# VHH binders against Uncharacterized exonuclease domain-containing protein At3g15140: the designs that were tried, part 4

Target 1, 337 residues: Uncharacterized exonuclease domain-containing protein At3g15140, of Arabidopsis thaliana (Mouse-ear cress) (q8w566)
Amino acid sequence: MASAFSAFRVSLSRISPFRDTRFSYPATLALAHTKRIMCNSSHSVSPSPSPSDFSSSSSSSSSSPSTFSLMETSENARWRPMCLYYTHGKCTKMDDPAHLEIFNHDCSKELRVAAADLERKKSQEFNFFLVIDLEGKVEILEFPILIVDAKTMEVVDLFHRFVRPTKMSEQAINKYIEGKYGELGVDRVWHDTAIPFKQVVEEFEVWLAEHDLWDKDTDWGLNDAAFVTCGNWDIKTKIPEQCVVSNINLPPYFMEWINLKDVYLNFYGREARGMVSMMRQCGIKLMGSHHLGIDDTKNITRVVQRMLSEGAVLKLTARRSKSNMRNVEFLFKNRIK

## First folded at step 21 (VHH; from q01 with S52D)

Design t06
Fold by ESMFold2, fold request of step 23:
Structure t06 (fold): chain B 337 residues (1-337), chain A 124 residues (1-124)
Amino acid sequence: as target 1 above (337 residues)
Amino acid sequence: QVQLVESGGGLVQAGGSLRLSCAASGFTFSDYTMAWFRRAPGKEREFVAAIDRSGGETFYTDSVKGRFTISRDHAKNTVSLQMNSLRPEDTAVYYCAAEWHGKWTGEPSEFEYWGQGTRVTVSA
């Protein structure tokens, strides 16, 4: 049984860089309609008024002096947190240079794919992977999903919502959210954007349909796609528990998934019992705000991309029983216990 | 070199008390939820107690609620389990574990780091 009440305590962890006021999210009124974000870096072709002709399409060559290359000098730029209004499709400051300097508005940042990364890649059984990492101790508080093209390994899109609990008084919610998200103003974004889980599911199903990943005729799993989790808990246990709390049926796209830990164990022949262990073993730097679901989802995606580039084939590891959806069949004999 | 090292186990009579400690190293202690699990002879590991990253929230399995207290010391990077009113059913090897996500899973497979355990025997 999870604690229903947050407690305020003096913590020595207030020294961490994440608690630096420079990372505080400003009060940005979300005036924009929710808009699908595009993570594909190839969309960076500017809508220039100049007519385009057959000119050099490759900018990765050394044909231009690096003294005027903004992208080359920006590789030395300090890491910036993602704008959490942007990840919800609600940022009203996309044209503000001061805002863009503080907050990252490119969901492909830190997830770039080079041509060399594709040399050892194997064909996959799915066209897309949906990487998910839920946050919340009692009820779900954050629902982030990053879609990866299995052929190119590129990030296609992001679905990110904060979730409002339904079993707590407003006073208890405010205290809980301050305790969870009070650092760096994340609690403000949460209060501005959070919606009940039922509404998150409704919006998610619209988003899935826009990507042809699921519709009502797709009763089992996703269309040519699979969820990827770091562990079983999120889809195996947390989603069904939240559905009971929210008085909704378990969505059919949550009937099967890929536990990256089990694929990792079988591909490398060694255990990594969590995201940080996988990243250490692969030499991948942990990036982003500690324990924000969207940042963890990006880190897990870096592991997915590394495994794909090294020739891993990501297969379903778990499936619910059609006769009893509370029973889960594990498809790998050699798995993390 | 991530390490979790438990100590404080031993033999105690029913109704007695023990204090278990877990020393953590090789990772940023403040980033992790810490937990105690136990394995009784012939049984699988089961969840006992957890404490969040800040120490502000705790969670206990029903059979130990009111008798056991989990705490953490950020200066020493330690987690403790104060075990009072011990019963023979509490006899087990007790393990310290760490989890990056604060999900309160109760599932051993979801915990990233584990200690080797400390034995607790409660005699009738």
Scores: ipSAE 0.401, ipTM 0.767, lowest interface PAE 3.4, mean pLDDT 79
Fold by OpenDDE, fold request of step 23:
Parts: structure tokens; sequence; C-alpha cells
Structure t06 (fold): chain B 337 residues (1-337), chain A 124 residues (1-124)
């Protein structure tokens, strides 16, 4: 009995083209008259003198905690946005003075460390910190990393990739990218440079090997380095989810990390719920564009540098279980929950 | 100073509707994901709904899907939660929250700014 699946032909009703009513809004040139009100008023004198009382107010010298301002060294170097084509190795204007006047090709100059910042710095358990701040709610859209030298606090290098979703429709991607990056004027560079997450991981592993931070022939984590995150979400949740979407194994170097929020809590004895809160509490000015991952990574790096300069020791805060990678052990007793 | 001020809470009968509002000030509202959380008596604070910075995407906990609608007004710096078909189990203090980084799983610790909350009581 061949059940005839009746193909309901949904009649695409021709929605009629509504007419271009050219509303000619009249350009009423309201000449706002600049009335110069000359308020003249003159008045007077009086003198009186009186007297002396010596009250010995005990100036309790409240030693205002010396806000150790990381001296933004006063070089008037106007903040310039990072060239995002450059961060992807695709800048074609490397010799264009006009381009180099507008855009920065050196992130280390934005994150300079003064000699005074090293005076209270303690020895670290790691030689390098990989500061990471992923963008993307559904799939990852941006994968930015900065390397910080744990001895000098200087930024050594960056890895930055825009990531193209693989499970979203093109229309959905275009709408999302317009909403996220359009206002920032970086939607074009995203479309020009974004690659699948699988390819991002491949390029990242090459980059890690070039810095001697990881060897693919070893099933081990990073070499004398650790990821630093602002929260657990990036490495605990988003990376594994994206690996499933991209049909790749979880890379072994994502098994442990440093949540800066937990370190912050234990070092300062105060809670900061996010990057902006940490920066505000530390008196660090937020720089760059909000929700641009590379700029956020730089801002997190500023917090890392501040904490290091004040004598913080950055330790692992979380580790995945070897027996079950879904289970995460939190290593700090006192942590942001 | 950063402020989130919730309003619109009250007593409502089961099956009724309520609209909560949160007025935001002291930060760049358009840069933040906005959310509603709730805390029922004797329970922990739980995620209810979120709306992304653009207002283009919304998220809901399963228990409120199809009943609650989150929205935002950028011109007024407000977030709203329309609650329909209210149940006694929806009785809680509702909190407005803001998240800057765009990374959250529904954990309260992921949200930087919080309101003082508004009480919603749903009678049987």
Amino acid sequence: as target 1 above (337 residues)
Amino acid sequence: QVQLVESGGGLVQAGGSLRLSCAASGFTFSDYTMAWFRRAPGKEREFVAAIDRSGGETFYTDSVKGRFTISRDHAKNTVSLQMNSLRPEDTAVYYCAAEWHGKWTGEPSEFEYWGQGTRVTVSA
C-alpha cells in the first residue's frame, strides 16, 4: 500500500512591490540667531576682617594607598587601532605611511612595562602566559591570544584569527557579523579573513610550535606556559563545544588554565565579576573597541601586568580530569562561582 | 555610578501576567548583554532570560520558554521581561544583570552588574 505523500505546493503569493513614496522633507534652514547677551552686572565691595582661631586639627595623614599607576609612559602616541589584516598576516599596506599612521602593527607598544613595574614582581611558576578571550555565542567568531613573558611582563607576540561558523547559514552569519562587527567597522575584514575553527587550531598549533610552547608529538600540555582566561567559560565550555561542532578532538593543551578572576579574588581579597570590574578596581583605563576580542585580550593583559607588578603569582585554577574530560577540578578553594 | 533598577514586581494570580522593567545607568548600555535572574525562597539564584547587546538574540531557561519574553530599548537604556501564564513556581525575587564580555552560560558570576531585585509573588 504505497502511501501517496501529497506534496502540498505552498503557493508563493506575489507580495506586490510597495511604491517609492519620495517624501521630500523640506530643508527648513532655521537660522538660530546667536543673541550675545552682554550681562554687565557690576556690583560691589565689602571688606570685613575677622579673626584667628588656631584649632589644631590633627591631620590624620590617611596614607592614600599609592595608586601604583602603571605609568602610561607619557609618550603622546595617539592610540591606534590594531590592523586586523596585519594580525592575520594579510596586510598589503605594510609600506604605506598613511596606513601606518592610522593603524598599529605592534601590540607590544600598547602594553609597555616600566622598570618600576618589575620591582615587586615575584617569580612565576610559568615562563609564559597565553592570555585568551574568545568571541562568539553560538560558534566561535574570534580567536585572539597574547603571549606575556612572565619575567619581563612584556608582550612577546600575538595570535589572532577570525573564525567562520560552519553550521550557521550564510544569511545568519552575515546578519550576526553585521550586528557584532558592523558598528566597529571590522565586518569587512572579518569576511575577508575568517576561517573555519579546525583551520584556526591547525594554524595555532604551528604558532605554538614556533614559540616552543607546545609539541604535537607529545600528548602533553603547554611547555612552561599556561592559558590565562577571564572566567572559566572560554576553555571549560566554549572550546569543547566548538570542537564538537567542528568535529575535532579537544586539543591536549586545553586541559588546564588560569582563571584570572579566581587569582584576582585570592590576591586582592575582593571579588571582580568580569574584566571591566577588574580594570575599574585597579584603575586601569579600558582601551580599544568593546567586544572586539583582540582589544579585550589586550585589556585582560593589562590586568595581568598590573597584578604581576603588584606581586601576584599566577597559578593554575582549573584542570580537566584525565579520566573524564568533562569533569573539571577547581584548584582554588576560594573562587568565583 | 553603575545602577540597575528593577521595577514592575508585585502580587499576581496564577495564569496572570506581569511586566518587569530594568533601568540601566552609569555604563554604556549597548555594550552589554542584559539578563534576568531569579531567586526563589530557599533556592540559589538562577538564570531566566538574556538578550544580546544588539537585541537580535534572546535566550531562556526551559521552564519559562513560551511564557516569558525579554526585550531591550536602547533609547531608554531599559530591559524588560514580559511574563505571561505565571505559575506559583515563578515566585521569586527577579534581578536584572549585565554582562560585558558576551561570554556566559547562565552562571551569576559571569555577570558584572546587578540590580537590587524586584519581588514577584504568584498566588495559587
Scores: ipSAE 0.052, ipTM 0.547, lowest interface PAE 2.8, mean pLDDT 87
Fold by ESMFold2, fold request of step 23:
Structure t06 (fold): chain B 337 residues (1-337), chain A 124 residues (1-124)
Amino acid sequence: as target 1 above (337 residues)
Amino acid sequence: QVQLVESGGGLVQAGGSLRLSCAASGFTFSDYTMAWFRRAPGKEREFVAAIDRSGGETFYTDSVKGRFTISRDHAKNTVSLQMNSLRPEDTAVYYCAAEWHGKWTGEPSEFEYWGQGTRVTVSA
């Protein structure tokens, strides 16, 4: 099968124009207003706007009882795509109510944990799980990570970057990105934010250190944490291939991982060959239908949370050999083939 | 309920042509990369061809490049494999497969949905 993989080549014979307006990111407006990268790290109060009209002249009317009284407190929550500038820590529209109504700025949304979910949960051998689902055909185009606390099952933070290829011409990149991301305006966010893989790794290592998950003194793997993937290919094959293309050494934290499909097979005694199959078998509704790696990562996280709540213990399923890091040992005998 | 149903297999003489078809149902066809794999007698499944979600990009294993053409029809929810200049080495069971992520790995373990296969026999 490895010989058959070498036959994959990028052949951009047709690019479909975007015709659906289901979800569209206003990338140019957000970038035109940007001056500062915004993230979860600030504790400041935004000024409240004052309405010009005052309705207190009616005895039957009620005054605003809270900070958000301009919006209905009982409004049924509607699914919103994540703001991709926010996931990169670059959104400058956090004070714009119209923007906040269109885009989700809460990385834990659809991933909340109720107290009942913890009743059957078992102790885990790791403090944290880093759920990852890479996107890209030839080179990596998207690098999304969610941190899950193994004790509480809650999402702690995310790391999200778009990745700029280094072996494709600008013309080829533009056509490929239009075809991949153009339907929802995500291609504009990609062009505004994408950075080379080497820089993604540099920023990722800073972020890992900020969470005490890894630093340059860490020899092997993550500190009391493990990557969780849906399949082996991302960490087993794609990361090493990208490292060669980017002329960097394979980072030591990619030497071991958990393939969720193999844990799923052994815990439930039934095969699920992909994310959608796991979700269907568990009765979990698929969220986010536009093939963003961050949305897929959130969906895989919902499977992780379900499995943990049902008593699964997530253990390493694969490890590279110290004597030959290209040799992968599979730790589960019963695994997806 | 997810279903991939291949058709169009059969017996053909070397140098001949066949067209395989795969009818998809139970999932949003346009969300998936589609591929053909094959398994020769006594061998493991091997990648043959893939076509992306939009139909704008195709990939082929070297041994079939120039002879086989993959295509998809979103109105009929079908993927097809036109096989020309067939050789005895092309004898295999041909499987239709689907993957969500579009990673194009060529590894069967990464493909979520599979058909039951259609047999192609190429006689010398």
Scores: ipSAE 0.579, ipTM 0.837, lowest interface PAE 2.0, mean pLDDT 79
Fold by ESMFold2, last read:
Structure t06 (fold): chain B 337 residues (1-337), chain A 124 residues (1-124)
Amino acid sequence: as target 1 above (337 residues)
Amino acid sequence: QVQLVESGGGLVQAGGSLRLSCAASGFTFSDYTMAWFRRAPGKEREFVAAIDRSGGETFYTDSVKGRFTISRDHAKNTVSLQMNSLRPEDTAVYYCAAEWHGKWTGEPSEFEYWGQGTRVTVSA
């Protein structure tokens, strides 16, 4: 049947994403203490002048696993879902080869930067971009952030938390989480790890301070950095609504942001009204099949990297008024409407 | 190539009923939240109703609650709006729209795909 889903047809023709229960996230008996995740490894940037580079990994501190598949060495290398315990810094199976074969434990896997990508890049007003894509309809359910170095375009760290609602009944939570995450066992990881939004903000502020991106004495915004969103809703609307629900003040680092759709419109001279549209127009393959916030954040980051590599300058597109924080000033005349 | 094609608009008398349909193609229908917006003469687009990816959750603007019902059919890749007890103030061009992230927002700028619209006129 020739349905109108062209992206699905392409996926099928290239050995469709794996959807069986083998990719279900394992339950753990105990979670590790949270660890800082470092994505910067320098192995994604090759200084070699050779006309062709092979990506075969033949060296490590340990022997290569015997289960290294042919698909991992071909042009059609298989995508693997992120280990969501790893993205929370809590994976207890980092020494289990079977687990590592099923789940990706490299936050930079689909986000590598080649030396040629820097040739057309322009200097930026910020040292770092924090790409964010919130998930949740009633309350926030997922809070994922990737840090992009504005000079190198490399992803250097991530912060990822599942968020436990406090105003929804247990019955409503269970129904919503099953509907949102039940595929591939993601609901189990959510139940194991989700914490209230107030605690997420506390942990996020520690993480920001560890990167020198913000501290309690910072007036507003981030230190030499800016949030990048796909649309305005996440920071303009959802964060303030969640802060009211959680009985916390709106954090000062959420007073300004970059809406990537508006920068995209002004840089390319063409409209892309969402993440999928930007990726289609740029010829960037959509990775991930979960509608997970972390996967969407990685895909948005790939658009950021493409735009930077083509000479875009990412500037603030919106800011709040200190006198009325519901009042948002839009800084670009030409905007997605 | 993404397309949303609305149908079922027309002239109807106040108190009457009308069913709008939107046929979707060129994208994975089950991945998107679907919505109806409307634009009355001389006014901006306004949100009417939305239905989530699974079809299990719906949301309506206050002025249409209890009168309008949104539904979707995954086998036919269609979303429908059943409009009952129509009033002259429901007169508008009705647009089908799609959104990936499921934000439940009333802002048109947050919607990725749009149809061309179908005209509904409600006479007194």
Scores: ipSAE 0.572, ipTM 0.835, lowest interface PAE 2.1, mean pLDDT 80

## First folded at step 22 (VHH)

Design u01 (from t06 with S30R)
Fold by ESMFold2, fold request of step 23:
Structure u01 (fold): chain B 337 residues (1-337), chain A 124 residues (1-124)
Amino acid sequence: as target 1 above (337 residues)
Amino acid sequence: QVQLVESGGGLVQAGGSLRLSCAASGFTFRDYTMAWFRRAPGKEREFVAAIDRSGGETFYTDSVKGRFTISRDHAKNTVSLQMNSLRPEDTAVYYCAAEWHGKWTGEPSEFEYWGQGTRVTVSA
């Protein structure tokens, strides 16, 4: 708490809704547990059909949806930023109506699935997809993950942490965080919650085990699940580099992944080299405008849901060699280069 | 439509200078990290330099540090590469590229938008 009196800030481009509040620490008795958010809604307009009810192959269309502009307008009118203390499982204001009016506390908002979305869906090799989009230039600063049920396409849960770097001076960290997050009002949440990467991995492994997605007996990847990334760099390069910096072994669940860009290329027969390109080509409006990793992860998830609804089958695109974990095999011949 | 248009390439003697420019249109320029890549004949594209959204942070591959300077102009939606003390090994087609996430990756597959390139030839 070296500069408590200088933590007060108001951005010129946006008045921050986050105030300097103290949160209760996690359980004090024996073992700290990450609270699961359980994003699945119990309110359905009609019964969801079984994911196994599909009999048609995917189809393509070169025309823009006639309702795209109308959907974009209605979505803009209703967007609220997510409460980032909530996404970390640490919000103490869940029963404050004024707080709930300002901040979204529903991780599945704008990610809901209608029964019609399942009509063309094909069975998947995995039960779950873990969509991830890391943030950070020097070291990782944000570690966001959304679980998507491969049968229903619904968001099941999220894991979200801000990460405190160890190779930057405290002064360099403060300047970088103010520059990246200050205009968004997020810098205070980052300072309140950021933990070292080693601790993020420890908490992530507890969370994976709670979902039966991985445990210490799992040798390769995830249990009936796969990571989905927008590009290879996060898992191929950034995670191993961060593990060296943090003096930890590369976790075994990062040995394989799905690069959504490669699946997209092969499914639609056209390339899209990034998240914004995929969303534009699919007619999906970009939600959230502040380059926050959890918002980007939600947008990538909307692309995943669209692709699944149109009959895409998401398969592993990359795998590390057990004999040399720096050696990556690319499993698709036709891929983004 | 998204467009990145490079200019300023040409033939120059070793030790000389060139300034490359990239004009951007069709996307929100201020939201993107901008970079220069280059491709020598028969080789893969390689990273040269990048500049973040604000223009406050830059990164260079080791072989060009101290010789090349990347800059951006938000009013003109341009990114530039000042190339000094040119060497024959700098001979390549130079490409402007844009990337949303700001991850400082040197991998071409991580960049969303690309120009058509401008040729730079450095003679001995």
Scores: ipSAE 0.540, ipTM 0.824, lowest interface PAE 2.2, mean pLDDT 79
Fold by OpenDDE, last read:
Parts: structure tokens; C-alpha cells; sequence
Structure u01 (fold): chain B 337 residues (1-337), chain A 124 residues (1-124)
């Protein structure tokens, strides 16, 4: 008697009550005449006098150069936003000092690990963790990944792509991007760099191969690596949905993952049902722009580093069935439900 | 401290109406999707309704469509559920919940913050 678990498709009917009330606010062009006050201050600095010759003697005291130990003042390196053109390999200002003053091109500098953080670290089942935090409701809009070395806890690299929807109208895309990324000032870079999800997967597979994390010829999962997520939604739900939309097969490396919520629950014996809760409980400051996938991925990575530094072992929490990829087995008995 | 405090539950006759309210504090309310869940006696917690961070989009389970309306007030940090044409099957403890990422399917595990709930009883 095969118990047909009827997957209740919650048909989320989107009720858009967009009543177009065209409030024609009249653009009163107030021409504010900013009067340039020319402060003419002519101060006549008087030529004070020439005083005299004193010839005093050359005693060559060989003051030994005090090795000023450059105390590297750990200049609290002012947090700088990541250059999103750089993360896409499209930065044209790599040698512009003014650009480099404003933007960061090195993600690892934001996620430094101290030697003391390694003292309580345990051996891991994986050599690398791929921390992922997807953005997008209907279709994926952002695909950010950070690689964490499980031995050093350091971030070794990132993969970051903006993703262009393929089933949405241009008008719908523009409106959605303006609403999501416009306030963050990253809508332009999104439009300049966003590519279809199929192409993102192709570029991601090249990147995985460059890091020896996956081989396309094996059609297997990741090599000594695992995805780390904040919740199950990214890999369990969104990736398969997007694959259908993009008319591609589910990549084989998305069959297993680590939900950090479940690991957190079992390690600390307390619930943290989201990234913000984890960070708050761990005393980790939330950094970056809210709802920017790359910044959220960094924040999740900070939680991963903290948990590792405290002696957590990150294990697989979920696995797709080989017989039916829609069925997910949860491997932890105690999990966030 | 993060708090979600539900109110407005009670006893109502079938066909009646009730308005639930949830007051949010201790987090940036505008950054969260807000939702209502319910747990009927002997059942698991189920999704009822959600409203996105902007208040521009709403979502409902099929059984409450056309009867329930979710709304939010950013000035008051509140989310409300207007429940009309109540049925005995709507009898449950109703919970307010919050989700930050906009990454949900209606599973309770996807929601970060939860209230203690308010009881709604619909008599036949």
C-alpha cells in the first residue's frame, strides 16, 4: 500500500491590488538661486624678517635608527562595499585609486580568521564549504557562493552572478529590479551583468572545475565539499524550480546540503530560525546591505566561521532521493520544523 | 528582545467575523515578510496568509481565500488578519510569524520569529 503523500501544492494565488491611482503631482521646479558668496578675504600676510647666521657645529651623533616597529595599527579598515563589477569579472577600474578607496575587491579581508579561532576547531567531514544564499522570488536574481576552507576557516574564493529572469516581461523585470536593488544602488550593475540562469550554471560548473570541486565527466556530487545554506529553501525549493523555468536538468551537485539552522540547533541546543537570529545569538554584527545576496552570504559565512571556531562539525542535513528528486530526506532527527 | 504578540482571538459563531492583530517589536519590521499560521486541535501548524515586506503582495491558503484578508501597518509595526465567514474548521490557535529573506513556501521552518498565538474558536 504505497501511501501517496499528496504534496499539497499550496497554490499561492498572487492577488496584486495595484490600483493605478495616477496621482499627477505637479513638479514645481523651485529654482533655488544659490548665491555664491565670494568671500574676498585679502589677508596681507606680512613678510616677517630674515634672522641670522648661526653656524653651529655638525656633531654627527649617529642616532641608531630606532626601528619604529610599525605597529601595524590594525586600522579598523573601514568596511567598504564589494565591487559587484569585480565579482562578475567586469571591473574596468582595477587600477583606479579612487575606485579602490570606495570599493572592496577582496572578500577574504572581510572574513578574516584569527589564530585563536582555530584552537577549538574540529576536523570536518568535508574539505570545503560552499556557502550559498540565493535571491529572487519567482526566478533567481542573484547567485552568490563563498568557499570556506574547512581546515583554515578562511574564505578562499567566491562565485557571484546576477541572474536575468527568462519568463518575465522586461517591464516586470525592470520594476522588480528597481524595487529590490534600486534602493541599494546596485540596479545598474544588475542590468549590466545579469545573465540567464542556464549560463550561470555553465559558468558555475567551470568555476567548480577550476577549484577541483566538481567534474562534469563524473556526473557525481561535489568533491570533498558541501553546500551550506540558511534554511532548505535555496537548494530544496528554488534551484529545482529555476531549472524547470530554464529548461535544464537539476545539476547533480545539488542533491545534498547542510542547513545551518539544523546544525546550529544541534550544536548549541537552541533554535535560531534565521540568519539574523543566529548572528544575534552569536554576538556577530550584521554587515553589508540587507537582501543583497553576496552580503547575506558573507553574514552566513561569519556564522559558519563562528560555529567552526567553537568546535561544530558541519554534517549533511538533507539529501534528495535518487528515485525522485522531489523527495528530500532530512538526516537530522532534531531539526527546525 | 524580539516579540510578536497576537491579539483578537475569541469565541465566534459560524458565519461571524473576527480581526486578529499582531504587534511586532525588537526587530526591523519593514524588512520582514509577515505571516499568519494556525494549528487546529490534533493537527500540525499550517500556513494561512502572508504579506510581503512592502505590503504590496498578499498570499493565502486556498481554504481561506475570499474570506480572510491580511494587512500590515508599518507605522504601528502591526500585521492583521481580518477573518470573515468563519467556519468551525477555522478553529485553531493562530500564530503571527516573520521571515526576512522572502524565501518561503509556507513551511513553518522558513519563518524566523513567532508569536505565542491567539485562540480562535468557531462554534457551529
Amino acid sequence: as target 1 above (337 residues)
Amino acid sequence: QVQLVESGGGLVQAGGSLRLSCAASGFTFRDYTMAWFRRAPGKEREFVAAIDRSGGETFYTDSVKGRFTISRDHAKNTVSLQMNSLRPEDTAVYYCAAEWHGKWTGEPSEFEYWGQGTRVTVSA
Scores: ipSAE 0.736, ipTM 0.892, lowest interface PAE 0.7, mean pLDDT 89
Fold by ESMFold2, last read:
Structure u01 (fold): chain B 337 residues (1-337), chain A 124 residues (1-124)
Amino acid sequence: as target 1 above (337 residues)
Amino acid sequence: QVQLVESGGGLVQAGGSLRLSCAASGFTFRDYTMAWFRRAPGKEREFVAAIDRSGGETFYTDSVKGRFTISRDHAKNTVSLQMNSLRPEDTAVYYCAAEWHGKWTGEPSEFEYWGQGTRVTVSA
């Protein structure tokens, strides 16, 4: 099957969420002021010193399924859609128990970590990982980020914005958004909340500073943290292209990143060329809907958590050259080509 | 098991036409952007054409625009490339590829699934 309707089905209901009008995302004309999202399993974002006894074998390919810790909970089989107004800090129905039962307001639900998952974990060179998966064809349409604590593997917080293109007419936007999001019922949320990329960057920088992950004095990269992407395109190419469109300078925190596919290749000794392939090889169930960026970011985070629990060390895989910032240096010789 | 199987390659005279087909199995075909790449002897793989999940949007490299048409059939789980007005420079092994994110990238490293290729030879 794999229908988007099946992905949103409530466990006690025998009907598709999209045919049931009670599952429609609420529309709001009076949005709440943006607020910090509280992930149910949040952990302190205070930075820790670098690992003191770092020793990692990133080339291990020998493993048995019986030796890996289970990262999934029993609740993964009973998926509920995230409230996308909540993920933007804009939900006005946080006091409505019926709304809270229908929509998930716990960004860490499918991302919980058991104590056994930490038994094989190795020290990391970073205190935090910022998992990102951009959505959009020509311009960015969705900007989702999850913070993962490198010591505990738990999700700390979420930054999620829909992005409004500046070079498309309202009619062209409406057509594209209806096609992309209409079947999932998220097109209304997009129209209610989307803001220009320049504003997204401004809000993102406030959010980074609140977590001590970056400030205006930081000249290169993040403070004791690194972006994790599935592939190079998002940070290597998409962000710079969007910055040109938006008439802003490339932010300094986008000068380096971790391509999870390259770390995966070197740690397991086998190729996985995308998110779905990594999840299939790890036995991780794909959760969420039709390429919604926040759902993809959560799925990539589940791969990060699995790899950490099995002893992977996530290192930078790419950085821009100081002599020509459009030129990217790849730090792994063995990488997805 | 994921498979992409190309067919329809062969030898054709310059100015002729050829239709390539790619049969997909082992994954949810409707959720993937599909593309064709090609590799001339001694060259790197290069992007040729892509079609989005719905089939409503297509993209072509400049050298084939107006001559090649990509299409997909959800009922048969196939993607096709109609190649008209063929030139000797179109001689290559043609590969079918799939990617989840719909980024319209021309980078082979961003594509998740690949076929083994079908050879197209265009004689002068």
Scores: ipSAE 0.573, ipTM 0.838, lowest interface PAE 2.0, mean pLDDT 80
Fold by ESMFold2, last read:
Structure u01 (fold): chain B 337 residues (1-337), chain A 124 residues (1-124)
Amino acid sequence: as target 1 above (337 residues)
Amino acid sequence: QVQLVESGGGLVQAGGSLRLSCAASGFTFRDYTMAWFRRAPGKEREFVAAIDRSGGETFYTDSVKGRFTISRDHAKNTVSLQMNSLRPEDTAVYYCAAEWHGKWTGEPSEFEYWGQGTRVTVSA
């Protein structure tokens, strides 16, 4: 149903009052609380959105009473790009009305879960899914992770970093980033925030520990969670290649993953070879623009939510061999080739 | 719905030239990276060349660098592969493919749309 308060629910997902971290878990709905969806902020204060004009559900805005709007809605009505400083925990304009009118500061926008979505859902073997879609051609340029509660399908948190290449000249980097991101001003955020991959991994491991998803004593995979990607290449190939370039060991949490395309094939009995195909077949509108990794990650999450709501069980599809990490075992016989 | 149709294949002698074309429909062509793959007899599909969404950047497998040129025409929704100085080892079925993500992957499983292929035979 069209309730403004459902759009601001916060999922209860391992609240840790004793942790000293830069990013806090969103509060998760307890039995006695209204669920509220929000992303963590590096400002040490979790936003508590009011039910006013910023509801992502059926709210209407007008110069008369907020009810009874006669305005015709469009397919893309009120869409705003994500504030990418906010997704990095670095936005200093979160209380500026002009800024908020232009940029979305709600990581769960387009990711709302209604009660009807849970009716056919089945129990999952993991507590959380970490949806990832890396960007970059030679070296990684963007590292976005969206964490989803497997029981409620609600967005829990976001980890998002731009990555600065180390093997390209500064001139080559500037030209590439201007070409890829310059049209919408994303290149400025990239230049202001991008850090080397080794540092991204260090910050990611802190973030994982804050969520109790992994720590340095964990040998394999994640704690009661799994990565979900659209295809194998990001985790199977790009991460190891980037680790070589960055002179770091392959992190143990990248030893196994879920390729959503293979789960999709086996659940629906039909092939979808990419994100756009999955979304078209499911009747899910493509949201966002310009092939940003964070926007693609959100769209992949919408496919995950649809599949879960229809009764899919997401299982690991690939795992590296302990004796030879270059050798990947594919766990589904029927898979995208 | 989505369709990639290759044309321009045929028999050509070594040292000769051939131009392949791929007509695209049923998707937003300008949003996709386009690529050519090939499959030689008895072998798996291998990456040949790719061109980004804008047409400003191209990537080629080592064996074709300097001999092959990939290009695209947004007005006609067409990708072309100009193949010069052809060798017998270039004999293959050539496939047009499309990929949403701007990742210079050589893996066929990562490409969303595929054509049926056009045969190229290079005689000694």
Scores: ipSAE 0.506, ipTM 0.812, lowest interface PAE 2.4, mean pLDDT 79

